# Designs tried in a protein design chat: VH-VL binders against TATA-box-binding protein (tbp). Part 6

Target 1, 182 residues: TATA-box-binding protein (tbp), of Cenarchaeum symbiosum (o74045)
Amino acid sequence: MLDPRTRPRVVNVVSTSDLVQRVSAKKMAAMPCCMYDEAVYGGRCGYIKTPGMQGRVTVFISGKMISVGARSVRASFGQLHEARLHLVRNGAAGDCKIRPVVRNIVATVDAGRNVPIDRISSRMPGAVYDPGSFPGMILKGLDSCSFLVFASGKMVIAGAKSPDELRRSSFDLLTRLNNAGA

## First folded at step 16 (VH-VL)

Design z79 (from z69 with heavy chain Y32F)
Fold by OpenDDE, look of step 16:
Structure z79 (fold): chain C 182 residues (1-182), chain A 121 residues (1-121), chain B 111 residues (1-111)
Amino acid sequence: as target 1 above (182 residues)
Amino acid sequence: EVQLVESGGGLVKPGGSLRLSCAASGFTFSTFWMHWVRQAPGKGLEWVGMIIPIFGYTKYNEKFKSRFTISLDNSKNTLYLQMGSLRAEDTAVYYCARYDYSGSTYYFDHWGQGTTVTVSS
Amino acid sequence: DIVMTQSPDSLAVSLGERATISCKASQSVDYEGRSYMNWYQQKPGQPPKLLIYAASDLESGIPARFSGSGSGTDFTLTISSLEPEDFATYYCQQSHEYPYTFGQGTKLEIK
């Protein structure tokens, strides 16, 4: 039996925020923490990375920002705030407030043992498993979550919009697997 | 408000190809499973296939696997159905539908208005 | 493939009266005490609209006069008192296994 209370490990948080203003490409390009190349994506965006960031923030000229690579919601939001701060301090953007929103949490769950997906997949309604094309079993979870289960017992939870949703989804996944005879 | 708008339907000759589009608003495809379902004139509904954007996976009704391809453009929040080697029996209204799970079942909670494909010589 | 068979193909019922539609699956669509059966309503020129999921759960926004029952292979959609807007075609659908399949539809007409 799998422990339904096994804690998922967050590996990536995607969050977004809007500066609600255009960003100066010229000023952004001059920032030491920013990589901006007009030839990349047609000059539509730059990337901000500081030593304090676990990942990076993509900044579009439109003022849209995307944070990736953080391993917590707090860190993800922190990246966006930090990116905003640098943009403002360097005159690339005017002073403003941002409202970060979690778009996707990717987490892993390790069962610590093999999961017989070849056997249980045929029992689980909605399960997608075609070992000839993809080695993992895919399930749709509650809310915005989807699950990827490998025979090794390694699992991926993607699509969660909050830590609470992630926890509920992890519990759901493991419970469903147990019920299927994992 | 969730909205799905299909387009790209039209008249095509047998053996021809056609690409249908489904533009979504009010939500993003990234965390949803999206399906294509068709309905021949005066007939019932037939599941064509689906795409799972978050994992980049597609699954098809075996009936269509060799001729149809489902894809999406996240930047446009648009779903596609590429159809090839079209036959008269492919004449139908094609719907895109959003898929969800309640914990009790899977269902299609939102549908587009559909786009009509007519295959005729 | 699971074949879904509805009965009748068409049904004429008066306003205010009860309508009952049957759906039979060629094999059980139950799993872990749940029925992977849904009901949809479709009006001419419109897409299907979800009414019932999990055989008996009412979709939000759907009037309480709609109800679903059944398990295993036998399912029923009931409209307790027909309203003018209820005259449409109804489809059952199984989500137990791929490919997902629909009943052939039941056209509910005004008597």
Scores: ipSAE 0.851, ipTM 0.933, lowest interface PAE 0.5, mean pLDDT 95
Fold by OpenDDE, fold request of step 19:
Structure z79 (fold): chain C 182 residues (1-182), chain A 121 residues (1-121), chain B 111 residues (1-111)
Amino acid sequence: as target 1 above (182 residues)
Amino acid sequence: EVQLVESGGGLVKPGGSLRLSCAASGFTFSTFWMHWVRQAPGKGLEWVGMIIPIFGYTKYNEKFKSRFTISLDNSKNTLYLQMGSLRAEDTAVYYCARYDYSGSTYYFDHWGQGTTVTVSS
Amino acid sequence: DIVMTQSPDSLAVSLGERATISCKASQSVDYEGRSYMNWYQQKPGQPPKLLIYAASDLESGIPARFSGSGSGTDFTLTISSLEPEDFATYYCQQSHEYPYTFGQGTKLEIK
């Protein structure tokens, strides 16, 4: 039996924030921490990456920002604030306040053993499993979460908007798997 | 407020193709599973297929798998149904529906107003 | 595929009276003590509207005069006292397995 209290491991947090202003592409491109190519996305965005970031921040000319690659909400928000700071310091954007919002938390759970998805998928209502098209069983979770379960026992939880939602979803997933005879 | 708006319906000849759209507001598709359901004139409801945006996975009613394709444009928060090799029996109102799980069951809690497709020579 | 069969196809009931609609599944739609059965209401020119989920749970915003019961293969939608806005077509739907399927519908008309 799987332990429903197993803590999921966050592997990626996607968060967004809006500078509520247009960003100077020219100034952004000149930033040492920025990768900007006019041929990419029609020159509508650049990528900011500093040594302190676990991931990177995509900055659109519109002022929209997306942080990816962080392994915690705190780190994700930190990336957005750091990106803002660099933009402002380099004159690519005017001084402003941002309000980061979590859009997606991706986490993994390891059962530590094989999960017989071939068998249990046919028993679980709503389970989507077609090994010819996708290697894992997919389930809809609570709130905004979705689950991907592999035969190896590796699981992915995606769509959570908060750590609490992630924990609830993880508990739900593992409970449902136990009920199905995993 | 959650809103779904279908468009793209119209008159098409047998063997033709048509792409329907479903624009969502009040939520993002990335956090929900989205389905297409159709209803022939004076008839019941028929499940067409769905997309699971977060994993990029689609599932179809076997009846439509070879002719219909469901896709998303996240940047536009728009769901699509590409239909090919259309037949007279494909004449129907096509609905996009939001799918959710309460912990007890699965259901369609929000529907668009539908868009009408008429296949006729 | 699970076949959903409603009865009757249509019925006429007076205002203030009780209406009962049946839905039968070709196989059980129960799992772990829950029934994966939903009821929808549809009026002309409108999309379906969720009324009941999990066979007996009332959707938020739906009047208490609507209720669902049943398990396994046999389900019932009941409207305790009909209001003018309740005259419509009703559909049952199973969410137990793909493809999801609907009943053929029951048209509730005013007597």
Scores: ipSAE 0.841, ipTM 0.937, lowest interface PAE 0.6, mean pLDDT 95
Fold by OpenDDE, fold request of step 19:
Structure z79 (fold): chain C 182 residues (1-182), chain A 121 residues (1-121), chain B 111 residues (1-111)
Amino acid sequence: as target 1 above (182 residues)
Amino acid sequence: EVQLVESGGGLVKPGGSLRLSCAASGFTFSTFWMHWVRQAPGKGLEWVGMIIPIFGYTKYNEKFKSRFTISLDNSKNTLYLQMGSLRAEDTAVYYCARYDYSGSTYYFDHWGQGTTVTVSS
Amino acid sequence: DIVMTQSPDSLAVSLGERATISCKASQSVDYEGRSYMNWYQQKPGQPPKLLIYAASDLESGIPARFSGSGSGTDFTLTISSLEPEDFATYYCQQSHEYPYTFGQGTKLEIK
């Protein structure tokens, strides 16, 4: 039996924020922490990466920002704030406040043992499992979450909008697996 | 407000191709499973297939697997159904439907108004 | 595939009266005490509208005169005291396994 209280490990948080202004591509391109190439995505965005960031922030000319690669909501929001700071300091954007929003939390759960997805998938309503096309069993979770379960016992939880949602979803997933005879 | 709007339907000759679109508003596809369901004139409902955007996975009714392709453009929040080798029996209203889980069971809680596909010589 | 069979195909009922529609699955759609059965209403020119999920749970916004019952392979949709807007076609649908399948529909008409 799986421990339903196994803690999921966050591996990626996607968050967004809007500067509510256009960003100077020229100024952004001149930033040491920015990777900007007009040939990439039609010059519509640049990437900001600083040593303090776990991931990076994509900044669109429109002022839209996307943070990826952070392993916590706090870090994800921090990336957006840091990106804003650099943009403002370098004159690429005017002073402004941002309101980061979590769009997706991706986490992993390890059962520590194999999970017989080939056997239990047929028992679980709504389970999607076709080893010929995809090696994992997919389940729909509560709220905005979806689950991917591999035979190795490795699992992915995606779609959560908050740590609480993630925890509830993890509990739900493991409980459902137990009920199915995992 | 959740809204789904299908488009792209029309008259096509047998053997032809057609791409249907389903534009979503009030939510993003990334957090939902989206399905296509069709209804022939005066007939019942038939499940076509689905896409699980978060994992980039698609599943089809075996009946359509070789001819239909479901895809998604996240930037446009638009779902697509590419149909090929169309047959007269493919004549139907095509619905996109949002799929959800209550913690107990699964259901389609939101449907578009549908787009009509007519396959005729 | 699970075959869903509704009965009757059509039903004429007077306003204010009770309507009962049956749906039979070719195999059980139950799992762990839950029934993976949904009911939809469809009016001409409109898409299906979710009425009942999990066999008996009323979708938000649906009048209480609609109710679902049953388990295993046998399910029933009941409309107590029919209103004019209730005359439509009703479909049962199983979400137990893919491919998801629907009943052939029951057209509820005014008597």
Scores: ipSAE 0.855, ipTM 0.942, lowest interface PAE 0.6, mean pLDDT 95
Fold by ESMFold2, fold request of step 19:
Structure z79 (fold): chain C 182 residues (1-182), chain A 121 residues (1-121), chain B 111 residues (1-111)
Amino acid sequence: as target 1 above (182 residues)
Amino acid sequence: EVQLVESGGGLVKPGGSLRLSCAASGFTFSTFWMHWVRQAPGKGLEWVGMIIPIFGYTKYNEKFKSRFTISLDNSKNTLYLQMGSLRAEDTAVYYCARYDYSGSTYYFDHWGQGTTVTVSS
Amino acid sequence: DIVMTQSPDSLAVSLGERATISCKASQSVDYEGRSYMNWYQQKPGQPPKLLIYAASDLESGIPARFSGSGSGTDFTLTISSLEPEDFATYYCQQSHEYPYTFGQGTKLEIK
């Protein structure tokens, strides 16, 4: 039996925010820890990675920002706040407040053993499993979540919008797998 | 609030191709599984296939012999159905439909208005 | 593939009376005590609209005069007191396994 309380390990959080102002391309090109090249992506954005970031922040000249690569919501929001401070310190943006929004949480769960996805997929309605095309079983979860389940017992949860949603979806996934004979 | 609007239908010759679009408003495609369903004139509903946007995975009703391709553009919140090697039997209204999970079962909770494809000489 | 067979193909019922539509699946569409059976209404010139999911669960905003029952392979849609807006074609649909399949439809005509 799988333990439904197994904690999913967050591997990526995508979050966004808006500075509600244009960002100076000239200043981004000159500031440290920022990669900006007008020949790349039409000059529409730069990338900020400071020493403290797990991932990086894409900054669009429109003022939109995307944080990727952080391993928690807290760290993802921290990256957006750090990028804002970095832009303001270097004169690329005026002082402002931001309201970060989680767009996607991706997490993994490891059963620590094989899972009989051949048998499970034949029993579970809505399961998608075509090993000739893709080695994993795919399930729709609650809310915005979708699941990958591999025969090795490795699992992926994607699409969660909050840590609470992720925990509930993980519990639901493992419970459904147990009921199906995992 | 939730709306799906298909477009791109029209008259095509047998053997031709056509690309249908389904524009969404009131929700983001990445959070749902999306399907195409068709209805021939005077006939019932027939499942065409689906896409799982977060993984980019597609599955089709095998009767279409891989002549159809479903894809998605997240930046435009738009679902596509690329149809090739069209036959007279492909004449139908094509609907996009949103697929949801209640915590127990699955269903199509929202449908677009449909777009008409006519295949004739 | 699961074949869904509706009966009758068409049905004429007086306003205010009960209408009953049957749907039979070629194999069970049940799993863990739930039936993977949905009902849709389609009015002329309009797309299908979800009425009922899980055989008996009424979709939000659907009038209480609609109800669904059954399990396994045998399912019924009931309209307890027919109103003029209920003139439509009704489809059952299984979501138990791929490919998803629909019944051929039942056209409800107000007598």
Scores: ipSAE 0.656, ipTM 0.840, lowest interface PAE 1.5, mean pLDDT 90

Design z79 (from z69 with heavy chain Y32F)
Fold by OpenDDE, fold request of step 19:
Structure z79 (fold): chain C 182 residues (1-182), chain A 121 residues (1-121), chain B 111 residues (1-111)
Amino acid sequence: as target 1 above (182 residues)
Amino acid sequence: EVQLVESGGGLVKPGGSLRLSCAASGFTFSTFWMHWVRQAPGKGLEWVGMIIPIFGYTKYNEKFKSRFTISLDNSKNTLYLQMGSLRAEDTAVYYCARYDYSGSTYYFDHWGQGTTVTVSS
Amino acid sequence: DIVMTQSPDSLAVSLGERATISCKASQSVDYEGRSYMNWYQQKPGQPPKLLIYAASDLESGIPARFSGSGSGTDFTLTISSLEPEDFATYYCQQSHEYPYTFGQGTKLEIK
């Protein structure tokens, strides 16, 4: 049996925040930590990446920001704050406060052994498995979560809005797999 | 407040095509599975198919798989049902429905008002 | 496909009286002690509205006079004391396997 308390490993956190102001494209483009190309997306956004960031922050001219690539909520929020700091310091934006919000947590769980998804998928209500179209079994989880389960035992949990939701969903997934005879 | 609003219905000739839309408010599709269900005049409900937005995966009733396509535009928070090779028997009210999991079972907890498709020569 | 059969097709009941609707599945819709059966209410010109899920769990906002029971292949929707707004068509639905299927509906009318 699978251990329902197996800790999921966060691989990506998507978070957003709004500067509530327009960002100077010219000033942003001049930032050494910014990748900005007028030809990309009509010049409506730039990417900020610093050595301290695990991922990157997309900054729209509208002031909307999206953080991706961080492996924790703390790191994700940190990226947004760092991006804001650089924008303000370089005069691309005026001093402001941001309120980061988690939009999606993607995590993985490894069973450490093969999971017979071909067998258990036919037993699990709501399970979606079509090996001709996609090699993994898809299952709806609690709240915002959805699951991918591969025959290799690799599993993906996506859609969680908080670490607590992620933990509850992971427990639910593994419990359901055990009940199905995984 | 959760709201689903279908549109795009109308009169179409047999063999024609039509695209229905379902605009969501009060929630984002990325966190839910969305389904299409239709109801012929004076008849019961028939499951058409679904999309799992977060993975971009679709599943169809085999009856419609060759003619219907479900998609979504996340930027518009809108669900679509592209119908082709329409037949008279496709005449129905088409509903989009939000799908959820209670920890026990699955259900459709919110439905749009529906949009009417009439296929007639 | 799982065939859902409701009975009766129509039912006339007086206000304040009990209404009972049956739904039979062509195969069991139970799994791990849970019944993957839902009940919906539909009024003319309106979409279906979820009443009961998991055979017996009452959806939030639905009056307590609605209840569901049953397991396996046999399920029942009960309205203990009919109110004017309860006259509508009711559908059972299985979520045990794809394609999801609905009963043919039971029209509840005022006697």
Scores: ipSAE 0.845, ipTM 0.939, lowest interface PAE 0.6, mean pLDDT 95
Fold by ESMFold2, fold request of step 19:
Structure z79 (fold): chain C 182 residues (1-182), chain A 121 residues (1-121), chain B 111 residues (1-111)
Amino acid sequence: as target 1 above (182 residues)
Amino acid sequence: EVQLVESGGGLVKPGGSLRLSCAASGFTFSTFWMHWVRQAPGKGLEWVGMIIPIFGYTKYNEKFKSRFTISLDNSKNTLYLQMGSLRAEDTAVYYCARYDYSGSTYYFDHWGQGTTVTVSS
Amino acid sequence: DIVMTQSPDSLAVSLGERATISCKASQSVDYEGRSYMNWYQQKPGQPPKLLIYAASDLESGIPARFSGSGSGTDFTLTISSLEPEDFATYYCQQSHEYPYTFGQGTKLEIK
């Protein structure tokens, strides 16, 4: 029996924000901790990674920003705020405020044991399991969440937009697996 | 407001090919499961297949498996149905539909207006 | 594949009267006490619209005159007092297993 209250481990958070202004490509190309590559996206963006970032921030000339690689929402938002500050300090953007938005939280859950996904998938409506093409079972979750479940008992939750959605989806996943005979 | 808009239908000769598009607005389709459903003139509804965009996985009604391919372009928030080796029986209105889970069961909560494919000599 | 069979193929009913539409699945669409059965309404020139999911649960914004019942293989859609906007074609659909399948449709007409 799986414990439905098992806390998922966040492995990646994607968040976005908008500076609502254009960003200078020339200034980005000259900034420390910023890589600007004309061959990537036709020169439409640069990548900021300062020493304190777990991941990185993509900055588009349009003023849009994408934070990836952080392991919490707080850290993901922190990367966007640090990128904004870095751009302003180096003259690539004018002073501004941003409103970060979570786009995707990916988390893992480990049952610590094997899970009989072949039997579960044969019984559970909506389960997708084609082991000849992909070794995991796929399930649709609440809201924007989707699940991967592997025979090893390792599981992935993707698509959550908040920690609360992630918690609810994790509870839903584990409850459904228990009811199906995990 | 959630909106789905299909396009790319038209008149095609037997054996020909078409690519249908489904543009999504008001939501990001990469976080939902998306389906194609068709309706022949004067007939009922028939499930064509689906895509799970976040994992890039597709599944098809076996009836269409080798002739139809579902794909996506996340940057354009657009779903595609590539149809090949078309037959007269493929004449239909093609809908894209959003798939949802209530915490209980599954259903299609939003449908596009459809795009018409006519296969005729 | 699960075959969904609706009865009748068409039905003529007067305004204000009750209409009932039956749907039979070739095998059970139940799992863990829940029926994986939906009802859709389709008007000419329009896409289908979800009315009922899980056999009996009304979708948001659907009038209370619509109700669904049944389990296993036998399901019913009831419209308790017909309004002019209710004349359409109605489809049942199972979401129990792939491929998802629909009934052939029931056309509801003004008598």
Scores: ipSAE 0.701, ipTM 0.852, lowest interface PAE 1.1, mean pLDDT 90
Fold by ESMFold2, fold request of step 19:
Structure z79 (fold): chain C 182 residues (1-182), chain A 121 residues (1-121), chain B 111 residues (1-111)
Amino acid sequence: as target 1 above (182 residues)
Amino acid sequence: EVQLVESGGGLVKPGGSLRLSCAASGFTFSTFWMHWVRQAPGKGLEWVGMIIPIFGYTKYNEKFKSRFTISLDNSKNTLYLQMGSLRAEDTAVYYCARYDYSGSTYYFDHWGQGTTVTVSS
Amino acid sequence: DIVMTQSPDSLAVSLGERATISCKASQSVDYEGRSYMNWYQQKPGQPPKLLIYAASDLESGIPARFSGSGSGTDFTLTISSLEPEDFATYYCQQSHEYPYTFGQGTKLEIK
C-alpha cells in the first residue's frame, strides 16, 4: 500500500502580480539581468532573471508579471518582489506595491516501486489511460488538481493553488490508488 | 460566475470544415477538464471528446474517426473544436461543457448555450 | 460502450402530481459503493442542466422536489410535486467509462 502522507516535492510554482502601471520598454532594454527583444511579441514583454532566482519573471509592458520556475510559493512570490524592486531601481517602473497570486503548483510524488496502472485504470472510473499514445494514467482530482501516474511509481500533481491544496490532493490521489489496488 | 459561450457555427457544405469556439469566463481552463457534446435535431446527446488543459491531452469518441480536433488558447481562455470532412450527420447543436469531480463521481456541471452546425448542399 | 435506456420515452403528468423516470444501464456503473450516473434537465432551445450527480446527490440550486435513487444498473429520477417549469426532457448519463453515454431522453409534458 502507498503511504497517503508521502510529501509531494514541488518542482514549479507559477504566480502572477500586477504593477498597475505601464513599464518602460526603453528602460527594460537597458537594464542588467533583463532580456528584452522588440522583435518578439511586438516588444510586449521582457524577462528578468537576477542572480539567485530559481526561475525567472516575465514583465509585460502593461505591468503584468508572471513568475515561473521557483520551487516554493515563498520563492515564487520572492521573485515577483525582486522583479518589482529591480524595475523600480532602474527606473522602468514607479515605486509600488504588488499582491502576488499563485496560479499553479506542480509537484511530484515517487512511490519508490511499480504501480499497476493497467489494472487500476481498468477498475477506476474516469481514469484516462491509452498506453499506445501516452505511457501514463491521467486522473482528475479535487479542486483544481489533475494527476499523472506512471507504472514506475512516479506521479505528477498539477493545478494546485496552495500548499494546503497540494497536500490534500496528494493524500486524495494516494488513497484512491490504494483503494484501486495499487 | 461561470460562463461558457460557443460560437462559430453556421451552414457548411458536405466535405467542408468549420472551427467552433468556446470562450470561458469565471474560471480558467487549467482548473477543469473540458468536453464537447453534440445534439442532432430532435435527438439525444452524444459525447464528442475532451481536453485536459493543464496537460494538453485530448481524447475523442472513436465514432468521429479523428475528423475532429480539440485545442485551446490559454491567452484567450478559449476552447476550440476543429471539424473537417463534414457530413450531413454532423448537423447538430454543439455544446462545450465543464467537467468536474465531486470526490464521488464525475459530471458536467456547466454547459454553454450551444452553437448550431448545419451541413447541407 | 455502456447503453443507457430510459423509460418511458414520454409521459404526461398533471401539475402537483408525482413523476417517475427510469434509467437502465447495460452494465453496472458502480465503483466502490458509488454510482457514476447523473441526471440532466433540458428545455427546448436550452442546454442541458445538471440536476443529480452520483445517482442521488442534488446539485446546488436544484429544488428539493427532485430526487434520484438506485444503484448498479437501475436508477430512478423522481419529481415529487410537479411545477410548471419542470416540463422538459430529462437525460441520464453514465460517467463510469469512456465514451460517456446518455439515455435517449424522457419528455415530460403537461397532462
Scores: ipSAE 0.684, ipTM 0.850, lowest interface PAE 1.3, mean pLDDT 90
Fold by ESMFold2, look of step 17:
Structure z79 (fold): chain C 182 residues (1-182), chain A 121 residues (1-121), chain B 111 residues (1-111)
Amino acid sequence: as target 1 above (182 residues)
Amino acid sequence: EVQLVESGGGLVKPGGSLRLSCAASGFTFSTFWMHWVRQAPGKGLEWVGMIIPIFGYTKYNEKFKSRFTISLDNSKNTLYLQMGSLRAEDTAVYYCARYDYSGSTYYFDHWGQGTTVTVSS
Amino acid sequence: DIVMTQSPDSLAVSLGERATISCKASQSVDYEGRSYMNWYQQKPGQPPKLLIYAASDLESGIPARFSGSGSGTDFTLTISSLEPEDFATYYCQQSHEYPYTFGQGTKLEIK
């Protein structure tokens, strides 16, 4: 029987914010740690990756920003704040404040044992399992969450918008698997 | 306020192709499951297939598997149904629908207004 | 595929009276004490509207005069006192297994 309180491990957080101003394409093209090419993507955005970032930040000329690749909400928000400071320091944007928002948390759960997904999927309504196309079982979770479950006992939770939603979804997933005979 | 708006329907000859669109507003459907359901004139409802946007995974009613393709453009918050090798029997109103999970069961909680496809010589 | 059969195909009922619509599944749609059965209402020129999920659970915003019952293969939608806005076509739908399937519909008309 799986332990429903097994902690999920966050592997990626996507967050966004808005500078509420246009960003200078000319200044982005000249900035260190920023990749901007007018010929790429119609000149609509640049990419900031400083040495301290786990991932990167996409900055649109509209002032919208997207942080990807961080392994915690704190780190994801940190990337957005660092991108803001970098833009201001280099004159690409005026001084401003941002309000970061979490858009997606992806986490893994390792059951530490095999899970009989072939047998479980035949019993469990709503399970998507087509091993000729994809080796894992796919389930819809609460709110925005979806799950991948592999025979090895490795699992993926995607779509969570907060750490609390992630924990509830993990508990839900493992409980449903236990009830199905995992 | 969740809204789904289909477009792209019209008249097409047998053997032709057509791409339908479903624009979402009031939510980002990249983290939800989305479905296509159709209804022939004066007839009941028939499930066409679905996409799990977060994984890009699709599943089809076997009746349509090789002729229809479901896809999604996250940048436009838009779901697509690409239909090929169209037949007269494909004449229908096509709906996109959002799939919800109550914590125990599944159902379609929001539907678009539908777009009409007519396949006729 | 699970075949969903509704009875009757059409039903004429007087305003203020009770209407009952039956749906039979070709095999059980139950799992863990829950029925994977939904009811939808559809008016001409409009998309379907969810009324009932899990056989008996009323969707938010749906009037209490609608109720659902049954389990396994046999399900019933009941409207306890018909209002003018209730004259429509009603569909049952199973979400137990793919492909999802709908009943053929029951048209509810004023008598």
Scores: ipSAE 0.757, ipTM 0.884, lowest interface PAE 0.9, mean pLDDT 91

